# Designs tried in a protein design chat: VHH binders against o26223. Part 301

Target 1, 191 residues: o26223
Amino acid sequence: MKLLWTSQHIKVTVHIDGKVSKMDVLEAIKTRRSIRKYQDREVPEELIDKILDAAMCGPSAVDERPWHFIVVRNREMLEKIPEVHPYGAMVKDAPVAIIVCCDSSLEKIPGFWVQDCSIASQNILLAAHSLGLGAVWTGVYPLEDRVEGIRRLFSIPEHVIPFSVIPLGYPAENPGTRDLFDPDRIHLEKW
Below, E stands for the ipSAE of ESMFold2; O stands for the ipSAE of OpenDDE; V2 stands for 0.75 times the mean of E and O plus 0.25 times the DockQ between their complexes.

## First folded at step 21 (VHH)

Design Z15 (framework vhh_7nfr_2; at its last look DockQ between E and O 0.52; V2 from the best seeds 0.00; counts 0 for: pae E 3.9 > 2)
Fold by OpenDDE, look of step 21:
Structure Z15 (fold): chain B 191 residues (1-191), chain A 124 residues (1-124)
Amino acid sequence: as target 1 above (191 residues)
Amino acid sequence: QVQLQESGGGLVQPGGSLRLSCAASGFTFSRYDMSWVRQAPGEGREWVSYITYGGKDTWYADSVKGRFTIARDNVKNTLYLLMDSLKSDDTAVYYCARDAFDLYEEHGSPFDYWGQGTQVTVSS
């Protein structure tokens, strides 16, 4: 019995009339996929601004908001990222990447910056998806080679920690949707 | 063409030591994370050890932690596995693998290239 995985084509109907159809938040979460192939098309600055706005809307420990963002459009720099990030091959094909960083001087409670930057990174992914873009989270922290590589490449100060690299672009692939719900991971009242 | 060639396997007594090598060619070795994976008879593939492209971070399976050491020489394009205090349970074919693990979503195999493997047999 060949289980025909009917890839439900999520028709992201990009309405031609420039009105980005508002995606429901649950739909955005459930249908989001990592996108590693991009069209040869520029991403408007307006969309990046919306994504960055969303990135800054998440909670942070004691409202420390330790995140910084480097927006990279320079082709030469995008092409260099794979040299210090083994899983960043797709970055060279993206029209833009966002590097999420932590300013450790803004940290109020030690260690929570990882959660804060994770929330920011996830919001970038969701916002990108809702806007008809594809993105992927490439981890930098806590691997020292990657952290140091990105720091050196972008002249990031020692007190600032690069956390993730997120390439973005109009998607040139459709991986489909996944059902990741696992009831075995849910415990009622006790373990 | 990407090539990985393991060597250094053999027969050793319990408590003995071996050093495995993996010669890499056909790609920029210094830009890739690398792993050792082993497969015992009748068992699935087991991830043994991991090293970042610059060698600053390493990971070990609990079964080999404290006994095995992964290392690399990026000038020689060679990956190493130093195996000390070998046990019978370490008997397996050992593979060198180029790491392709995308940390956050399923993207096929965590490795994109493998060697042919080298046999390690631990027996009295």
Scores: ipSAE 0.539, ipTM 0.809, lowest interface PAE 0.8, mean pLDDT 90
Fold by ESMFold2, look of step 21:
Structure Z15 (fold): chain B 191 residues (1-191), chain A 124 residues (1-124)
Amino acid sequence: as target 1 above (191 residues)
Amino acid sequence: QVQLQESGGGLVQPGGSLRLSCAASGFTFSRYDMSWVRQAPGEGREWVSYITYGGKDTWYADSVKGRFTIARDNVKNTLYLLMDSLKSDDTAVYYCARDAFDLYEEHGSPFDYWGQGTQVTVSS
């Protein structure tokens, strides 16, 4: 009854939470790069599930959790994204993309959904990286041309706001690591 | 083969108006965000205005808000800058620039092609 034990919420959650990951969290944060070239290799559904689970682990304003996610694998749909997002050209070459959206009916504090969806989007990038995938955050909100275009393309209702489009796949490039630490941005006690 | 050619500059009195044009060729103009950038004598380049590929979103530097209007005609492949209420501080060479990367690009420079510029001189 292996499947029964693995499906138990408490035991699965504790086991997953206590399990040592392949990549340390600080290493993941420091080494994640935007990846725009992908192998012709399908991303398993189980990895997408793990990424979306991570996306939903972020904090949100008063626990409002306003996010919804559209998983896009259909080739014709992926190829249409550049028609409404000029800098989303790499999406047509990705095996899958995730659209992060805000459902405004879930807002409890007006206007904080941008922070909430930004947190979810960054968690998607980090989780993908930790699983050996590459991804890039392409901007949609607040540009009206992009918001309207993505909403129309994916039949997103008016009260739902597409925030970002994140193509992902096994990377076919290695842009290398950057050292971005700047001590002049750190202020002790006051500005 | 990407070409951006500005025109419409000239000498104008304070309070006057000018309309700058930028003719684009060698690329699909309607698929790119565009900006106007200016450079006064002896100064660095200053971003002036930005417009998205479809023309629905525009943004302006504080120094020109309410006086300048950016527009585009995707049928004629032309970018415009309507400048009203011109001041001596607006004297500069004005450049049309094509946006190279998305907003969240990890690259420091957003523009890959620039025109030759058109001189605007506002005589005090």
Scores: ipSAE 0.217, ipTM 0.621, lowest interface PAE 3.9, mean pLDDT 87
ESMFold2 (binder alone), look of step 21: mean pLDDT 80; pTM 0.808

Design Z16 (framework vhh_7nfr_2; at its last look DockQ between E and O 0.54; V2 from the best seeds 0.00; counts 0 for: pae E 5.8 > 2)
Fold by ESMFold2, look of step 21:
Structure Z16 (fold): chain B 191 residues (1-191), chain A 124 residues (1-124)
Amino acid sequence: as target 1 above (191 residues)
Amino acid sequence: QVQLQESGGGLVQPGGSLRLSCAASGFTFSRYDMSWVRQAPGEGREWVSYITYGGKDTWYADSVKGRFTIARDNVKNTLYLLMDSLKSDDTAVYYCARDAFDLYPEHGSPFDYWGQGTQVTVSS
């Protein structure tokens, strides 16, 4: 077993000692749905560590890795999110939420952090799904009302930009799979 | 119960102006993003404009940019659409709509409640 030390050393330990995912990656991508209803059941910290490890595995512009994650389990804080995020009502019912942020002091090339944080956010959704959890991406950036509200609520400094709020938990709904493939969106050689 | 009631429509000549209002009741208006949506005769519904719950962010369809202004008054629980430089193709029923889902809905219509609509006719 190889153990690596970082500022999130528990996450690295879980990564090395973590259980192998049983879901094929294409299956995970095709079957992941936004889940907004959760069981009244805690999510173990080891699963959150695996999810955040996956989030940080995404590529980033020039390897800048501008992301930071706030893990919110405090019930009072989760219950306040709907006050500053109109569509975050399900967050109060989630056992945990992850806030994906950009630390602009880590940018190496301006303007690509949105792509970087989007990659991390999608990895959170896929990893949660592969572990038997459900999650949903609720938008924060670029809506000024939401950015300011979330920043204020979680004491996020001015140089850090909250990007998304992702509640997650064991799912209490099954919206089923959608077939969204559209060959008319595929252009060979030219438009 | 959630109620959305539009008013302010009417007959206007090309180049004219109108102000539409939408009175909201039965919910905490200041907690919801809102849109205006229109439906021309024989057409599907077309999204017109969007405003966040605090009023700081607004967006417009290309067809109305520079001519229409969305606004809200969270004290009076009222949504507005200020329409200038009206054209004949702005003729439609205009609906006030409450946003049901976040930016990434994955479920049906993005709106859960609609008003009855107000007719705007630009002619002659």
Scores: ipSAE 0.110, ipTM 0.573, lowest interface PAE 5.8, mean pLDDT 87
Fold by OpenDDE, look of step 21:
Structure Z16 (fold): chain B 191 residues (1-191), chain A 124 residues (1-124)
Amino acid sequence: as target 1 above (191 residues)
Amino acid sequence: QVQLQESGGGLVQPGGSLRLSCAASGFTFSRYDMSWVRQAPGEGREWVSYITYGGKDTWYADSVKGRFTIARDNVKNTLYLLMDSLKSDDTAVYYCARDAFDLYPEHGSPFDYWGQGTQVTVSS
């Protein structure tokens, strides 16, 4: 019995009439995939603004909100990112990338900034997906070469820590959906 | 063409030391993270050690931690594995691999290029 994996084509119907069909939050979470191929198409500034708004809506420890965002559209800079980020090859093909950073001077409780910036990064991915864009989280922190590479490339001050690089664009691939549910990872009342 | 060539393997007694080398060519070596992977007879591939492209961060499997040292020379385009206090369980073919941690499930491997491997045998 050949289990025909019917690739349910999630038709993200980008309605031409500017009304971004809103997917619900569970759909966004479940259907989101890392996208590493992009169309030769510019991303409107309006969409980036919406994504950044979403990035800032997550919780943070004691409301410290330590995150900063560098929006990169310059082609030369996008092409240089792979030189200091070995897993960022796709960044050179993206029309835009967001670098998520932590301003350590805003940190109130040590160490929680990683959680804060992770939440911000995930919100970027979800927001991008809901808007019909593809994105991928490329980790910078905690690898020192990557942190220093991105810092040097973008002249980031010492008290600011680059955390992630997220290229964005209209997707030129469809990796499909996957089921990641694992009941063995669920413990009731105790381990 | 990307090429990785391991050398330095051989027969050693328990407690002995070896130094493996991996010569890289056909790509900008200094821009890639690198790993050592080994495969013992009848066993699967085991990730041994990892080093970032600039050499500032290293990782070791628990089985080799404190005994092995990964290093690189980006001028010479060479990856190294210094193996001390060798044990019989370290007997394997050792591969250098270019790290492609961007784990595309489609690739089935976190690495995109491998060498041919070098045999390390630890026996009395």
Scores: ipSAE 0.525, ipTM 0.795, lowest interface PAE 0.8, mean pLDDT 90
ESMFold2 (binder alone), look of step 21: mean pLDDT 81; pTM 0.816

Design Z17 (framework vhh_7nfr_2; at its last look DockQ between E and O 0.59; V2 from the best seeds 0.00; counts 0 for: pae E 4.0 > 2)
Fold by OpenDDE, look of step 21:
Structure Z17 (fold): chain B 191 residues (1-191), chain A 124 residues (1-124)
Amino acid sequence: as target 1 above (191 residues)
Amino acid sequence: QVQLQESGGGLVQPGGSLRLSCAASGFTFSRYDMSWVRQAPGEGREWVSYITYGGKDTWYADSVKGRFTIARDNVKNTLYLLMDSLKSDDTAVYYCARDAFDLWSEHGSPFDYWGQGTQVTVSS
């Protein structure tokens, strides 16, 4: 009995009529996948603005909001990112990338900026997905070669720390869904 | 074509030292993170050590920490593993692997290319 895994094609029906069908938050979280292949199609500025708005809506330690965002559309710069980011090969194929950074001068409590920028990065991924785009989180911090490479490439000042590079585009792949629920990771009242 | 070729393996007594080399060709070596992975008889593959493309960051498995040193020469396109204070448990085939590691990856193996491996045997 060949268990035909019916890959339920989550038809993200991008309705042509400009009404982005809003998926609910749980659907966005559960169906989001890393997308590393993109269509030869430009991403409208309006969508990037929505994504960046979402990126800034997350909580931060003592409301420090240390994040900055570099939006990269220049083809030459996108093609250079893989030179300093070994897992950034797909960036050269994306129409746009967002570099999430921390301004250390805005940090109020030491060390929480990593959490803050992680929240911002995750919100970028979720927002992109909800808008019919694909994205992937490529880690920069804490690897010093990557941090320095991105800093040099984009002339980022020393007090600003590049954290992640997130390429975005209309997806040219469908990785399917995953079940990542693990009850063994849940502890009630005590470990 | 991407090629990785390990060398430097052999028979050594406990407490001895070896230096492994991996010659890389067919790609821009200086742009890729690299790892050493080993496989003992009857065991699965074990991640041993990692080094970033510029050599600024290194990682070691707990089993080899303080004894092994990973290094690279980007001019010579060569990866190294210095192994000191070798133990019988270090007996394995050692592989050089090109690293595609992403801490946030949702897919597959962190390595895309492997060498043929070099045998290291630690025995009295």
Scores: ipSAE 0.481, ipTM 0.784, lowest interface PAE 0.9, mean pLDDT 90
Fold by ESMFold2, look of step 21:
Structure Z17 (fold): chain B 191 residues (1-191), chain A 124 residues (1-124)
Amino acid sequence: as target 1 above (191 residues)
Amino acid sequence: QVQLQESGGGLVQPGGSLRLSCAASGFTFSRYDMSWVRQAPGEGREWVSYITYGGKDTWYADSVKGRFTIARDNVKNTLYLLMDSLKSDDTAVYYCARDAFDLWSEHGSPFDYWGQGTQVTVSS
């Protein structure tokens, strides 16, 4: 793994699977799609490290950084997730999943942790995409059935809130890109 | 095959109450989130209420919040909508719908199966 650095308009080059990967940040944002089918192929620990580093680069309310991450590779555990999270069924087929959690004891301003963990979750999706992986955000919070189930399954303490489950792996599908720009959503000076 | 059958609609006075039922078969009902959706004459479809597969989480459109209650019985495979304080604006065909996709999905339509609908008419 080579040492890399980035800036707003500087592309980073990462060697993935013997292929050179170079992606501008705007390209990554526009081309990222939810990927729910994965190759039967391990994801190197080094890529997970890079993804989690990116997740923690997000801003947070008053720099509270309330996030914690559970990295799940154990097949038995991945296969149990759909039992408490039926709409996360693809997780059992992923080589790895990341559970984004909020530690409420780290909140400095109550109630902003949802924005904080949403930022971290989106950074995971973008970082995975830029590294040649596919991922999808499966929602946990605010659905009590899912929160209770995931907390029980992973022995998550009561003051820690599971927010999202993000399976990832090398993609086995290509849904293509979408044109979602809508100028009617843009208001100049006032509504 | 997936089947959803609504019942319990009818004619009611303003301020009255009704209970709608939706009998589900052909799938594991307790594994799916469910919604009620309504369609007034000449109007588009309006989402009414949502309940998670275990029944612990419910949400309502602003237009019905505080008046309608969604519930489910996972033993009887039945979805319910208890409608109270009915208004003329509640007049519509009410559909039971199975949610196929996660709420954070990039899919346009969350529903893959619909019932035939049951008519609710609140007299003006």
Scores: ipSAE 0.278, ipTM 0.665, lowest interface PAE 4.0, mean pLDDT 88
ESMFold2 (binder alone), look of step 21: mean pLDDT 81; pTM 0.816

Design Z18 (framework vhh_7nfr_2; at its last look DockQ between E and O 0.70; V2 from the best seeds 0.00; counts 0 for: pae E 5.2 > 2)
Fold by ESMFold2, look of step 21:
Structure Z18 (fold): chain B 191 residues (1-191), chain A 124 residues (1-124)
Amino acid sequence: as target 1 above (191 residues)
Amino acid sequence: QVQLQESGGGLVQPGGSLRLSCAASGFTFSRYDMSWVRQAPGEGREWVSYITYGGKDTWYADSVKGRFTIARDNVKNTLYLLMDSLKSDDTAVYYCARDAFDLFSEHGSPFDYWGQGTQVTVSS
């Protein structure tokens, strides 16, 4: 039996270092690492579009979809992020960063937007990895210094909450895979 | 060179108070999150408290909540730990530490620079 794909849906492959790549979802989850060093190589806009499409595929509380994304490519803006984010130094060296935000006016059930934006952020990391890119989630919310600093830097309105800053680029490091499975964390039927 | 120098430790009675200071030099202090870490005799290192680079966010280990206050003065490049209601199990060498990684760290040392430490001894 052959799996039939409808003609309305076109799949494309993305080259990684001259290789055709198509990554299984479990492989992507198991092999994704935080990448903090990037090649001096532009990331095509088309890849950013695919990553943001993936970000918006996540579930959200009562389908509220509270997320907004700021795509930052401007060199001077990227270089200013360390002034308000002490561990965002690698962001200045990235060709692009995505700021994941919550528009609180879109909340339908209070307090679940953090989960919603976390799901979107993780989808960005996985999609980037599957496309041959490296990324890292740098924390903004709930740290008030960082939230206020990023909001000021990017003119983010008061009802919009910056959640994370995710620099992206073709990786210039290979930290390798990890074996993190711990059966002691698994509880059958009860604690 | 990055330098962190703790001071203000000493011998105190249970229930007493101390203020620890950490003088920072050789880096832009106001651009880094900082922690206090302690090491009791014969024990491993224990995180005590954390403060963000601008001082607006603080966290404490459960063992010190309500008794200790972390603060920073970015003009004087100084980190503080205000210790009240001291107990005998607070006896330790207290270190000022610069956080090396974001809270979403996957690997590596959480701190890249340490002070020499200052001894706090609480006699029961």
Scores: ipSAE 0.207, ipTM 0.625, lowest interface PAE 5.2, mean pLDDT 87
Fold by OpenDDE, look of step 21:
Structure Z18 (fold): chain B 191 residues (1-191), chain A 124 residues (1-124)
Amino acid sequence: as target 1 above (191 residues)
Amino acid sequence: QVQLQESGGGLVQPGGSLRLSCAASGFTFSRYDMSWVRQAPGEGREWVSYITYGGKDTWYADSVKGRFTIARDNVKNTLYLLMDSLKSDDTAVYYCARDAFDLFSEHGSPFDYWGQGTQVTVSS
C-alpha cells in the first residue's frame, strides 16, 4: 500500500491585483514556516513598513517597548552577517534582513526585554507570511559571540543588545505544513 | 571537502581522564559552532557538549557537566573535549559534529557533518 503523500499545495493565491488577500490570523500562525531560500526579487519598502508596524504592535512589560529595528538591504553587509552568525548563511541570499535590538535604557523591569523582543520578532514572521514573504528567526542573544559579532558589524552601542536577525524575501521553497499540537502539554487545573 | 577527524579515544579506568581532538578541514572552522555527540551501544545519539564559533559560550549535557570541558583552537582548526572523572556510562563512540542549523531550526538534525568517531571505553 503506497501511502501517496498528497502534498496539499497550499495555494497561497497571491492575487496579482495589489489587494493583499487578508490571511486569517489563525491561518497565518498555523501555516507559517521558516523560509531560508528566496527569489531574486526585491521586497518593496511598503511591505517592510507594514512588517515593522506589526512588530511594534505587540505587548511589552509595563509598556516599555524597548525594541529597535535595523533594516539591512546593503549587499555587502548582508554577506558579512554569516561571518558572525554561523546559522545565518541564508541571510546572504535574502534581499533584506531585520535586526531586532533592545535598548536597555528603555527597560523598566529587568529581564522582560527578552519577552518583548521575542513578541516583536514573532510578529515580524507572521506579518511577513501574511504578506506572501518568507522569513526565518535566527537567534543572536544570548550567545555572546553572536551578540558581539553583530554589535561590531553594525556599530551597535553597548547599551543596545542585538536579539535576532530575520532575513526576508519572496519564498523560493515550500516546506509544507506541520501539526505541532501536543495534548500531553496541556494540563487542566493542575499539573 | 569538509572533513572532521576525531582522535584520542581509548581504554581507561573509572576515574581516569582522556582528551579527545577533532581535526577540521575543508571549511572555515572559526565561523562554525561545534558539538560533541556520543553513541553508546544500543543507545541513541546523545548531545554531549556545544561551543560557539568564538569559544565564548559552552553547553554541557547534565550527564557530563562538571566533568567534561569543551574547547577549540581556531588557529589549529581543532576541537577538543577534556574528559575527567570518567565513568562506565561514558563508554561510547564520540563524534565531532559541525552545527549547521539554528537552534530554532525545524530540521531534524542540527548537524551537517560528522567525523568517523573515536571509541572511548571506561572499564575496570
Scores: ipSAE 0.456, ipTM 0.778, lowest interface PAE 0.9, mean pLDDT 90
ESMFold2 (binder alone), look of step 21: mean pLDDT 81; pTM 0.812

Design Z19 (framework vhh_7nfr_2; at its last look DockQ between E and O 0.56; V2 from the best seeds 0.00; counts 0 for: pae E 3.1 > 2)
Fold by ESMFold2, look of step 21:
Structure Z19 (fold): chain B 191 residues (1-191), chain A 124 residues (1-124)
Amino acid sequence: as target 1 above (191 residues)
Amino acid sequence: QVQLQESGGGLVQPGGSLRLSCAASGFTFSRYDMSWVRQAPGEGREWVSYITYGGKDTWYADSVKGRFTIARDNVKNTLYLLMDSLKSDDTAVYYCARDAFDLISEHGSPFDYWGQGTQVTVSS
């Protein structure tokens, strides 16, 4: 490959030997499943970077982008999450987890951060899936017991709201796909 | 082994009150969210109320909101349902149920263990 650089424009490497298994976006959406069993295998930092880049590409209310992310790889910390999250038991077996948070000081319109962080969380799930990883969204907000527990465990300040905990890793299960399309949920012109 | 045992049901006049209890054993009660579910004669099961493992968050079906109160005692391993202003439509078997799956879930049924139920009958 050859880098061509002139005063007219900037060029970058145009030949990339990418993976054959690139995933179409509709395929990713239709085939993504919650994965709760992971291989004992590290997830490279480069993949986490790509996932978080995708998370931040989502739209947000008035472009407020209120999200912050805590990347957790420390074994002791991952093992403590089930103590404050009853249904986060799989997190102890994950090589890494991402905590999606709202920084309320970034809100422009109160209350829309829930939609914003939901979009970021779903993008994490889809991006992880497209990269050959499995993930699951474990719920934190709006349950006060979980919000308080996660905030305490990770020293999250009062103005920052933990929204979700997303463990991820190379999958050690394959639950298959589901056909959930329901035409009765579609209303033309009016209810 | 997980056990859930309801008690406190009975016959009550309309407008009356009852307190249901559910004794939990065989698991760490304080680590699980819990629900009350009821089943009227000839009907399917209807979710009634939900409480988080620490007791800080509660939710109610619209049909009982303002009349019923869910509570838990994590020292006594007991779940409660305080029922006020009872109506004939509240007549049902009431079940204590343990939540098995997170709220963001792809599982069909959120509950993995149920009690035997306690009958509540509201009639004149």
Scores: ipSAE 0.322, ipTM 0.694, lowest interface PAE 3.1, mean pLDDT 88
Fold by OpenDDE, look of step 21:
Structure Z19 (fold): chain B 191 residues (1-191), chain A 124 residues (1-124)
Amino acid sequence: as target 1 above (191 residues)
Amino acid sequence: QVQLQESGGGLVQPGGSLRLSCAASGFTFSRYDMSWVRQAPGEGREWVSYITYGGKDTWYADSVKGRFTIARDNVKNTLYLLMDSLKSDDTAVYYCARDAFDLISEHGSPFDYWGQGTQVTVSS
């Protein structure tokens, strides 16, 4: 019995009237994939604004909201990111990238900023996907070479920690869907 | 063309030391993270050690932690593995690999290029 992997074509129904159909939150979470190939198409500023709005809607420890965002559209800068980020090769092909940073001066409880910036980064990915864009989370922190490389490249102050680089664009690939559910990772009441 | 060439393997007694080298060419070595991977007979590939492109961060498998040291010389385009206190269980072919791994990546293979490997045999 040949299990025909029916490639369920995620019909991103781009309605003709430019209104991106609202994707429900569970659909966005379940169908989101890392996208590393992008069309030669600019991302409107309005979409970036929506993505950044979503990025700031996540919870943070004691509401510290330590995140900052660098929006990068300059081609020269995008092309330089792979020089200090070995897994950032796709950034040079993206029309835009968001660098998520932590201002340590805003941190109220030490160490929770990683969670805060992770939530912000994930919201960027989900928002991008819901808007018909592709994105990928490339880790910067906690690797010191990457942190320092990005810091130098973008003249980021010492009290600000670059956390992630997220290239964004209209997708030029479709990796398909995957099922990551693992019941062995669920424990009831006790380990 | 990307090339990785391992050297320095050989036969050593338990408790002995070896230094492996990996000569890299065909790419900008200083821009890539690198790893050592080993494969013992009849076993799968085991990730041994990792080093970032600038050499500031290193990682070791628990099996080699405290005994092995990974290093690199970006001027010489060379990756090193210093192996001390060698054990019989360290017997394997050792490969240098160009690292394509990201801890939060969703893609499959952590490496895109490998050397031919160098044999390390620890035997009394």
Scores: ipSAE 0.459, ipTM 0.769, lowest interface PAE 1.0, mean pLDDT 90
ESMFold2 (binder alone), look of step 21: mean pLDDT 81; pTM 0.813

